# Ledger of designs, part 370: VH-VL binders against q9h9l3

Target 1, 176 residues: q9h9l3
Amino acid sequence: PRKMVAIDCEMVGTGPKGHVSSLARCSIVNYNGDVLYDEYILPPCHIVDYRTRWSGIRKQHMVNATPFKIARGQILKILTGKIVVGHAIHNDFKALQYFHPKSLTRDTSHIPPLNRKADCPENATMSLKHLTKKLLNRDIQVGKSGHSSVEDAQATMELYKLVEVEWEEHLARNPP
Key: E = the ipSAE of ESMFold2; O = the ipSAE of OpenDDE; V2 = 0.75 times the mean of E and O plus 0.25 times the DockQ between their complexes.

## First folded at step 17 (VH-VL)

Design GG54 (framework fv_fezakinumab)
Fold by ESMFold2-Fast, scan of step 17:
Structure GG54 (fold): chain C 176 residues (1-176), chain A 120 residues (1-120), chain B 111 residues (1-111)
Amino acid sequence: as target 1 above (176 residues)
Amino acid sequence: QVQLVQSGAEVKKPGASVKVSCKASGYTFTDYYMHWVRQAPGQGLEWVGWIDPDSGGTFYAQKFEGRVTMTRDTSISTAYMELSRLRSDDTAVYYCARGTYSYGYEFDLWGRGTLVTVSS
Amino acid sequence: QAVLTQPPSVSGAPGQRVTISCTGSSSNIGAGYDVYWYQQLPGTAPKLLIYDNSNRPSGVPDRFSGSKSGTSASLAITGLQAEDEADYYCQSYDFSLEAWVFGGGTQLTVL
């Protein structure tokens, strides 16, 4: 009965030597994979490293990007009160400077039955690309021009749906 | 041992600033948030803010924004909280507390506290 | 002035059961945020007692249990012992204040 969304964020390098990860794009999809939010986001600090090979972000995307404070407010309004699905999702929440209830958080990088279905060790942290290929027979994050956060959010939701009934029952009996 | 060791008690005059330190040991300093919580004598707990030792990013409660600055030094696994323009009602024990972020948000390890007394 | 409301005191005899309530609102517990409980013995720092509504850290006896429903949470202590005399604080996150918030604290007296 609670609404469920999936999120994926892209980060760029800011700060000394570009070592700080700052939010630069966020995509949110609903249960059916429809896009609820997809914006480029302007970090408050100077971008040192676009990390384009992974982020897909280039200088032109920053021209009309939504300032961080405004984008954060919009994103948090969408996430509040919902079950939020992501892959290594704590990185996305860190980039948003956001605390989401653990009881409403689903991290597809740490769901033992999902790893089991993929013939992977239950406690291993498997990449989104690997799980999507093994369980959905789809190639995502192809090429060298960066990832699509929309594609990643959609794949993440579909992966969660494979174990949703089993995992929700587990969480009801073994609250986190 | 996994522990947080805080600096000693301080007495300050109104208008001064105070800087409290919190040295972490026994765990990877950059894997956890560091929260600061204060408690006035005989009163309850009040959250001040957090710092992410990994990024250096900070977030402060609205009440303290403009007066508090949190920093860290990863080379010595130490977090700092500086509070400026002190008032008598800033008299409190100031705690640092380790916050989980990856698997939950509980403050699972606390320093013993630093008493800051603001009096003229 | 606490954001979460707790009774200021509760009391019970050794071996008895007590419950401590924690009442929030739609911007914190009611928004789905989890509840945490801390025990503070006189002159000491708070210690984590319950996390994520009902989970116990290693070393916390099962006499302590937590629950959450709607905008409220409660801490139950069974088989009261003298060493349970302490202040107990609930905690959650408030999205409107963008702050971690605490209850006013409850002083437990074991008679």
Scores: ipSAE 0.654, ipTM 0.851, lowest interface PAE 1.4, mean pLDDT 92

Design GG55 (framework fv_fezakinumab)
Fold by ESMFold2-Fast, scan of step 17:
Structure GG55 (fold): chain C 176 residues (1-176), chain A 120 residues (1-120), chain B 111 residues (1-111)
Amino acid sequence: as target 1 above (176 residues)
Amino acid sequence: QVQLVQSGAEVKKPGASVKVSCKASGYTFTDYYMHWVRQAPGQGLEWVGWIDPDSGGTFYAQKFEGRVTMTRDTSISTAYMELSRLRSDDTAVYYCARGPYSYGYEFDLWGRGTLVTVSS
Amino acid sequence: QAVLTQPPSVSGAPGQRVTISCTGSSSNIGAGYDVYWYQQLPGTAPKLLIYDNSNRPSGVPDRFSGSKSGTSASLAITGLQAEDEADYYCQSYDFSLEAWVFGGGTQLTVL
């Protein structure tokens, strides 16, 4: 069986008016929720908007942050060959400039059985916060001080585990 | 009409630079990566690199790194590929093609190609 | 040399089945990356024929099918027609090269 990890990234705004999303933190947890990686990451471009309310990133976190190119290499070594779980994971992969095999990717924002368990429309893209509250009875992303990417990655893995057996069987019979 | 329209054929001397354009229409330009692929006469397809029209970020195949520059202008939905220090073996048809970020790996829309001839 | 290996040519008679192989390695197809197939008629741009190993875009006849196993992929064409004469290319992603990679191409001749 392949190893499985969950990832969550935090982005800051770079470029004109802070429109561009650049990687500023990445957390990776294993199947049991233990942290394998959690680093602040320095974007190669000037940060225009820390987006602190959502990212939890502040200027102080950038002082000793790992440069993007080095962090990317470390992260990709962890992800390569593994099943990677995330929520709206296309945003994380885009920020990493990384192509992960579709067959090894699990996006909890696009798993119909998971939405069904939460009494949500199967084709809707529900937030991580909503699914975690409905299915795990936990509040995440509380307050205005920013999100914890560790907390988000852990919640994402736990959500996937609720449908893992059913979804893996589905994927084996209906490859993407 | 969803299409990619490329600039016309170019004839260049060795050592010169060429800049090929690719104008997108019928879809949101910033939603897809733009890839560049070349094909020498009678030869196979070779990937050159991609640009993210949203961020302006680029990634080039190692073979072309240092000689290729990809840019875009979002106001006119146009991507550019500039290849410098041209050699005779850069003679090829250069294609642009749209590709997705990560959900699917489809290259479902291609330009018709721009012939670049490098000769003395 | 091309990163993915295809036979340089294949031939068949009208109505027959032909198969074109695409052989990769552990850093591309073997790593789980999906395979694309393109048809290229003389003087034209490549046309997407198969994406994500076995899926057909709108307008591609069901006599074209793709499959993937281990480090290799195959394109099958059944009910071969004269209009199928073309070059066929496979494509995947290679994580070691960090590049999209192509096969060398296969010229299909309908005898």
Scores: ipSAE 0.717, ipTM 0.882, lowest interface PAE 1.3, mean pLDDT 91

Design GG56 (framework fv_fezakinumab)
Fold by ESMFold2-Fast, scan of step 17:
Structure GG56 (fold): chain C 176 residues (1-176), chain A 120 residues (1-120), chain B 111 residues (1-111)
Amino acid sequence: as target 1 above (176 residues)
Amino acid sequence: QVQLVQSGAEVKKPGASVKVSCKASGYTFTDYYMHWVRQAPGQGLEWVGWIDPDSGGTFYAQKFEGRVTMTRDTSISTAYMELSRLRSDDTAVYYCARGLYSYGYEFDLWGRGTLVTVSS
Amino acid sequence: QAVLTQPPSVSGAPGQRVTISCTGSSSNIGAGYDVYWYQQLPGTAPKLLIYDNSNRPSGVPDRFSGSKSGTSASLAITGLQAEDEADYYCQSYDFSLEAWVFGGGTQLTVL
């Protein structure tokens, strides 16, 4: 069996008016939900907008943050050769400047059976918070102090496990 | 229509720099990464790097790191590739080509190429 | 030197079938990355012919087909036409080099 991990990244705003999303935290968990990686990451550009309500990132987290180039190398060593699960995962890969094989990528925002279980339209892009509440009866991203990327990665893995057998069989018959 | 229009041929001396432009039209410039690919006369294709026109972020093939700089100007939907400290073996046709970062990576639209000749 | 290996040339007569191989390694095609094929007519820019191993863009006839197995891919051209005379390049991504990589190219001659 090929190893599987789940990833969740937090981004801050850089560039003009903070419109560019730059990686500022990454969490990776294994199949059982154990943390393999969780670091604050220092963007190479000036942070204009911490987006704290969503990212949970504050200036204090940048003091000992791992520089982007170093963190990226560490993260890619973990992801390479594995099935990587995420929610709207293309945003995470873009922030990492990373191309992961599509055949080894699982995006819980684009799995029709998962939406079906949640009584949502199969082609809709539902939030991680909504799917987790509906299918796992668990509240994540609670409060106004920002998200926990560890919590989000763990929830994402648990959501994928609900449809893993069905979806892997689908992908074997209908390669991406 | 949907197209990439590149600047004209350049002749340079060894040690000089060259800056090639690629103007996009007919699509949203910031939705696609811009790749640069070169081809020496009678030789194969060689990837140089990409720029994300939205963020300005870049990634270069290791062979060109330290000599290539990619930039863009979103107000005129134009990407640039500058190669410095030119050598005779940099003589090539330089192409720009677009590709998505998600859903589809293929280089589905190419410029017609810019011949850069490095001699004497 | 090219990262992906293609035969330098192939030839066939009109109406025949030819196959062009593209051999990679565990860091690219073998790692699960998709394969793309480009056609380059003399004096022109490359044109996308096949994407994601076997899919055709609009306007590419079904006599062009792609396949992938293990560390290798193949482009098959059936019903050869004189207009198919061109160079063909395969492409994939290599995670070890962190680069998009091309095959060395195959010159197709239609006799």
Scores: ipSAE 0.760, ipTM 0.902, lowest interface PAE 1.1, mean pLDDT 92

Design GG57 (framework fv_fezakinumab; at its last look DockQ between E and O 0.06; V2 from the best seeds 0.00; counts 0 for: pae E 13.8 > 2, placed apart)
Fold by OpenDDE, look of step 18:
Structure GG57 (fold): chain C 176 residues (1-176), chain A 120 residues (1-120), chain B 111 residues (1-111)
Amino acid sequence: as target 1 above (176 residues)
Amino acid sequence: QVQLVQSGAEVKKPGASVKVSCKASGYTFTDYYMHWVRQAPGQGLEWVGWIDPDSGGTFYAQKFEGRVTMTRDTSISTAYMELSRLRSDDTAVYYCARGHYSYGYEFDLWGRGTLVTVSS
Amino acid sequence: QAVLTQPPSVSGAPGQRVTISCTGSSSNIGAGYDVYWYQQLPGTAPKLLIYDNSNRPSGVPDRFSGSKSGTSASLAITGLQAEDEADYYCQSYDFSLEAWVFGGGTQLTVL
């Protein structure tokens, strides 16, 4: 079977008024939650808004940050050929300017059985924070220090593991 | 009406540059990638690259890196493709095509194409 | 030269069934990327015909069907009609090239 990894990215604001979301940190964990990758990433454009409240990114983190192109190569090498789990993962892939096969993608924000388990509407888009609290009884993304992409990636993987068997069977029966 | 309207045909000399425009209407311009695909006369389709109209991020096929520049003006929902150092084998119809970026990658909307002729 | 391999031409009589193959590799179709098909009528831009291997966009007749297996895909056209005469292209993504890739195209002639 294919290896499974979970990914979470943090973005900062670039471009006019900081409205462009640019990758500034990427964390990847394996099935057991071990960190495979965790790097601050330097966007190719000037950072206008660090979005620290949410991203946890500060100016000091960019001093020795890995240039985007280099980081992208490192990340893609890890993701290639694997089942990639993420929450609202399309944002991560967009920030990476990368396309992962749909058949090898698992988005915990779009798994009806997961929502059902959390007593949420199956077709609703629930936050990672909410699902983690409901299903794992764990608080993430607390405080004013911003998100931890490692913590979020680990939570995402743990959430998926709760419904992995059921969902993988569903996908097997319903191939794209 | 949902459509992509491209600029008119171009005739260029070798070594020159050409800039083709693609104006989107009938949908949210920034919700889709804009791809560029070209087709030489009597030949198949060749992907040139894409731009994310939202972020301005671009990705080019390796073949065109260093020669192609894709830009966009969100205020007028227009994408641009500029190809420099033109040569005869760049003669082709250049298409813009929108593509989904979430879970559907298909090119579901195409412009009518812009013929670029490179001749001495 | 195209990354995906298609037969240059296929032909059939009206009402017949024709198939167009699209052969990829482990770095595209075999890597799990979906296959898309486009129809290009003479003198026109390509039109999306099949997406995600086997799905038809609105307006595409059910005479058109797509399938994928291993490193290859296939487009089938049943009840062939005169208006089906066109060029057909398969498309996928190649992670090794980091590019969207097309087949060489297949010219379908209705006899």
Scores: ipSAE 0.556, ipTM 0.849, lowest interface PAE 1.2, mean pLDDT 94
Fold by ESMFold2, look of step 18:
Structure GG57 (fold): chain C 176 residues (1-176), chain A 120 residues (1-120), chain B 111 residues (1-111)
Amino acid sequence: as target 1 above (176 residues)
Amino acid sequence: QVQLVQSGAEVKKPGASVKVSCKASGYTFTDYYMHWVRQAPGQGLEWVGWIDPDSGGTFYAQKFEGRVTMTRDTSISTAYMELSRLRSDDTAVYYCARGHYSYGYEFDLWGRGTLVTVSS
Amino acid sequence: QAVLTQPPSVSGAPGQRVTISCTGSSSNIGAGYDVYWYQQLPGTAPKLLIYDNSNRPSGVPDRFSGSKSGTSASLAITGLQAEDEADYYCQSYDFSLEAWVFGGGTQLTVL
């Protein structure tokens, strides 16, 4: 059986007026929620906007951060050959400049059975915060200090486990 | 006009300290990193470190760690570099340079340099 | 020892083409970090000439061009003019030193 991991990334603003999103933190957890990887990552471009209210990234985190190209290699080695779970995971892969096989990708923002368990429309794109509150009775991303990518990756894995059997069977019948 | 204006030349004895200033004008001082680069006579360029004027956070090249201190005063848009326990091989022109405001980590604006001479 | 290696000098006649090499390693240019070039006229501060490997700031003539391949970069100057006589430095980032690094500089002489 294939191993499964969950990933979450935090981005900062680079480029003109800080509108380009660049990877500044990545966390990966295993099926049990144990942390396999958690690093601050130095973008190759000047950081215009740390986006701290949402990202949790502060200037001091970048002082000893792992350069992007090195971090990317480390992360991709962990992801290769695994089922990767994330929330709106296309943004994480875009920040990594990477495409994971669709058959090995699970996106908790677009799983109809998960929305159904939360009494939400099956086609709706639901936030990680709302799904976690409704289905796990936990508050994440609290306050203005920003998100924790470890906490978010752990929550994402727990959410997927709620529908894992049903959704894996669905995908076996309906390959992407 | 956009410019960096540095303090004048300094002559110091070995063992002393020197503090060089760099005043920014024509742009928002706290939106860009300030780097310091030195050039010994007849030699190439050597990066010393950077300061983030917004937070006051600093990062120094390993060679200068323990001897260099970078500070700033945001009320007068001025960055400072202090080098202690001077030796004769610290004789150099010390430049401040702004990190690019929109793209990359390039040095798109330089001060004219401050000559620091260390001699007995 | 400069981290990036440049030839100490190059020369060319007016109208000719010259190139200046910049050789790094797997911890800097070879890791994918961008290369920057600076021109330093005698008695003046360096001036940004090329950024992000191949881009020219406003006001830099198109006879200046940059390229990067593998662990090396190159600055090319075509249509060489007397005013191009200067020192030229390449720059990149080195993740093992955690530092911005420069080449040793190249003195360009226009014959």
Scores: ipSAE 0.007, ipTM 0.493, lowest interface PAE 13.8, mean pLDDT 87
Fold by ESMFold2-Fast, scan of step 17:
Structure GG57 (fold): chain C 176 residues (1-176), chain A 120 residues (1-120), chain B 111 residues (1-111)
Amino acid sequence: as target 1 above (176 residues)
Amino acid sequence: QVQLVQSGAEVKKPGASVKVSCKASGYTFTDYYMHWVRQAPGQGLEWVGWIDPDSGGTFYAQKFEGRVTMTRDTSISTAYMELSRLRSDDTAVYYCARGHYSYGYEFDLWGRGTLVTVSS
Amino acid sequence: QAVLTQPPSVSGAPGQRVTISCTGSSSNIGAGYDVYWYQQLPGTAPKLLIYDNSNRPSGVPDRFSGSKSGTSASLAITGLQAEDEADYYCQSYDFSLEAWVFGGGTQLTVL
């Protein structure tokens, strides 16, 4: 059986006016929600904007953070050969400078039956917070102190499990 | 009109550097990676690397690491590939091609190519 | 020597079928990465012919079809026409090299 993991990344702003998104934390959980990886990551460029409201990252988290090159290698070793679940996962892969096989990628922001279960239009892009509240009756990303990428990865895996059988069957009949 | 327009042919001596440009139009420049691919006369396609126009991040094939530099200017939707310490075996047509980072990896749009000749 | 292996040439008569193979390994096609095919007419840039193993872009005739199995892929061209005479390249991603990789190319001659 092919193993499955869920990923969530936090980004900080680098470059002019902090407009560039750079990886600053990554969390990976297994099928049961156990943490496989959770590290703060030091971008190779100067951090202009910590985006703390969303990222939960502060200057102190960068002390002893894993350098980007090393963290990327560790993360990719975990993702290789596995089905990877994420929410708007294209942002995470972009931050990792990584190409994952599309046949092994599951994006909970683009799964029509998941939206249908939430009483949302099938082709709408719903936030992780909304889907988690509607389908799991759980509040995530609460307050103004930033998100927990571990919490987000765990919620993402649980959301996928709600449609896993139906969606895997769909993908087998309709390969990408 | 969706297109990639490349700079004109270059003739260089061994040891020189060359900088090829690729101007994008008809789409949002920062939504796609820009790949560079070369083809020596009568030979096959060889991937050189990519640049993310949004972040300025780059990734180079190991063979070219240390000799190639990719940059972009978002104000004019133009990507650049500079190859230094040129050798005669760098003689090739250099193509830019766009590919998405997640929605579709295929190189669905290509420039017409820039011939770089390295001779003494 | 290309990372993906293609026959250097194939030939067929008008109306016939030809198949071009693309052989990879466990670090690329065998790892689940999709295969792409490009057609290059003499003196022109490559043009996307097939993406994600078997899908055709708008404007590509259904005479062109792609398939993938294990560590290999193939491009089939049915009802050969003179204008199909070109070089054909397969492409995939190799996670070990962290590189987009091409096959060596196959020259199709329409007799």
Scores: ipSAE 0.816, ipTM 0.915, lowest interface PAE 0.8, mean pLDDT 92
ESMFold2 (binder alone), look of step 18: mean pLDDT 92; pTM 0.931

Design GG58 (framework fv_fezakinumab)
Fold by ESMFold2-Fast, scan of step 17:
Structure GG58 (fold): chain C 176 residues (1-176), chain A 120 residues (1-120), chain B 111 residues (1-111)
Amino acid sequence: as target 1 above (176 residues)
Amino acid sequence: QVQLVQSGAEVKKPGASVKVSCKASGYTFTDYYMHWVRQAPGQGLEWVGWIDPDSGGTFYAQKFEGRVTMTRDTSISTAYMELSRLRSDDTAVYYCARGDWSYGYEFDLWGRGTLVTVSS
Amino acid sequence: QAVLTQPPSVSGAPGQRVTISCTGSSSNIGAGYDVYWYQQLPGTAPKLLIYDNSNRPSGVPDRFSGSKSGTSASLAITGLQAEDEADYYCQSYDFSLEAWVFGGGTQLTVL
């Protein structure tokens, strides 16, 4: 009965040696994969490492990027009260400095039935790329110019839909 | 041992600042948020804020914003809470407590508390 | 004032059952956030008693149980013992305040 969205964030490196992960882009899609939100986000701290090979973020994207405080407010308004799907989603919530209810959180990196359908060990953490290839026969995160958070969010929603009925039933009996 | 060891009691005058320390041992300091919670004599628990020891990022309860500063030193696994412009109603035991940021939000390990008395 | 509402005191005789309520709102417990319970013995730091509504950490006896429904939660203590005499606090997260919030605390007296 609750609305469902999928989220994927891109992070850049800030702090000493660029070791801190700071939010630099966020994409949110609805159940059908339509984009509800997709913005470049300006971290409050100096960017040391754009991590472009993975994030796809370049200096040009920061010129008119939404400041972190404003973007965070917009994102949280979309997420509040919804079932939120992501892959290793705790990293996204950490970058947002946000605590989403566990009962409304779905992490496709920790759904045993999903791994089982992909012929992977149930308790292993499999990459989004691997699960998408195995279960949807689609290649994502192609090339060396960085990932698309829209593409990743869409793939994540589609993966969840493969196990939605059985997983929601499991969670109703075994709350996280 | 998995534990949080806090600095000793402090007596301060109104208008002064106090800095309380919390040294973690027995676990990976950067894997858990460090929360600060206070308790005035005979009163209940009140959340002050958290620091992420990994990033140094902080979040403060609105009531304390502008007066509290949380920091950490990862080389000695120690978190700090500094409260400035002290008032008599800041008299309380200040606790540090660790909280998991990933899939558990409970405060499962607490320091023994630091009594801060603000008195003229 | 505390954000979550608890009765200030409850009492019972040894061997009896008591229940401590924790009343929240739509921005915390009602939003789906889990409830945690802490026991505080006189002169000590709080100790985690219940996490994620109904789960017990290692070492917490089955006599302590938690439940959650709607905007409220309850802590039940059966087979009361003198050692249970303490203050009990509920806790949750409030998305509107963006803060962990506590109940006002309940003093349990074992008669």
Scores: ipSAE 0.773, ipTM 0.903, lowest interface PAE 1.1, mean pLDDT 92

Design GG59 (framework fv_fezakinumab)
Fold by ESMFold2-Fast, scan of step 17:
Structure GG59 (fold): chain C 176 residues (1-176), chain A 120 residues (1-120), chain B 111 residues (1-111)
Amino acid sequence: as target 1 above (176 residues)
Amino acid sequence: QVQLVQSGAEVKKPGASVKVSCKASGYTFTDYYMHWVRQAPGQGLEWVGWIDPDSGGTFYAQKFEGRVTMTRDTSISTAYMELSRLRSDDTAVYYCARGDFSYGYEFDLWGRGTLVTVSS
Amino acid sequence: QAVLTQPPSVSGAPGQRVTISCTGSSSNIGAGYDVYWYQQLPGTAPKLLIYDNSNRPSGVPDRFSGSKSGTSASLAITGLQAEDEADYYCQSYDFSLEAWVFGGGTQLTVL
């Protein structure tokens, strides 16, 4: 599966009390972890809560950010027809208002063999931080200044590669 | 019980607007997209658009863009579809249907439909 | 004009097998999007019959089955019964139109 990318998005709070999650950054890496896309994205609605502790987004990042409609078009051109890897990836697709084929989607938060390798219950939803520490001996999302979507996308691809052969074989025998 | 209850039949004149409601119960209203699908008498199903009750975000089929507006009120778990500048060929049963945005995109729960008749 | 192509009608006798085809293109079924099937009895709302190509919701008998190959899908009904007389619709997603799309519907008559 050479046509494979990993994605991670950061969201900020818009709408009443900042309760709506709107896309504010997207990073996409290829199979080898090289960055294909990494842009700050300007939501079409007023940002109420930057959620900086989690998103890493600050007001300064919005000054030259790519407008949502343009960024979405660029991102979808990269994702279309590819196997897309993510962690809890439905949140990223929701922020993009995008429906990706499930047969081409790989969610590292829902791959039983990955949890098994980490000595975690197969049906539990484990955080990206925990799986990365346990399986790759690497600390990501360190500190309180927000996450790096590039770092998260790279970690996600590396996690998937640990189970790729086994999981692709499983999917070939048990098509969704 | 898990159900979608739609407003009653409407008769409108050409050029008017109609607003159909769909009240959800028995599940978390903000966890699912609400789709709108119409069916003209004796014809097939036609997708109109969706609304995300959580964000209020919407997406409309190109054919209806500029004439349809979808909204929701989370305090009463109700979605609305308003279609303006009605034409006689807008005569149809309008259905709301629940769809997952996460895993599984099927329309697994449907309202009974609202007949909208557009005539002089 | 439906985006997915279905035969307008199909018929069979009780106990027989019937198959309803659903033909798409490279922007929908051919792009890997799943196919869903709905049964619509006269005067009622559509009911989900098959999801994700071949899966049945609780309460749908195993004589209904779905399959998908390339750019097309098929619904098979075995042991045909009088109550199966209905309209059947396939559905998928089209990334080029950015829309959920339906077949034109197939009227099943049980003779």
Scores: ipSAE 0.787, ipTM 0.901, lowest interface PAE 0.9, mean pLDDT 92

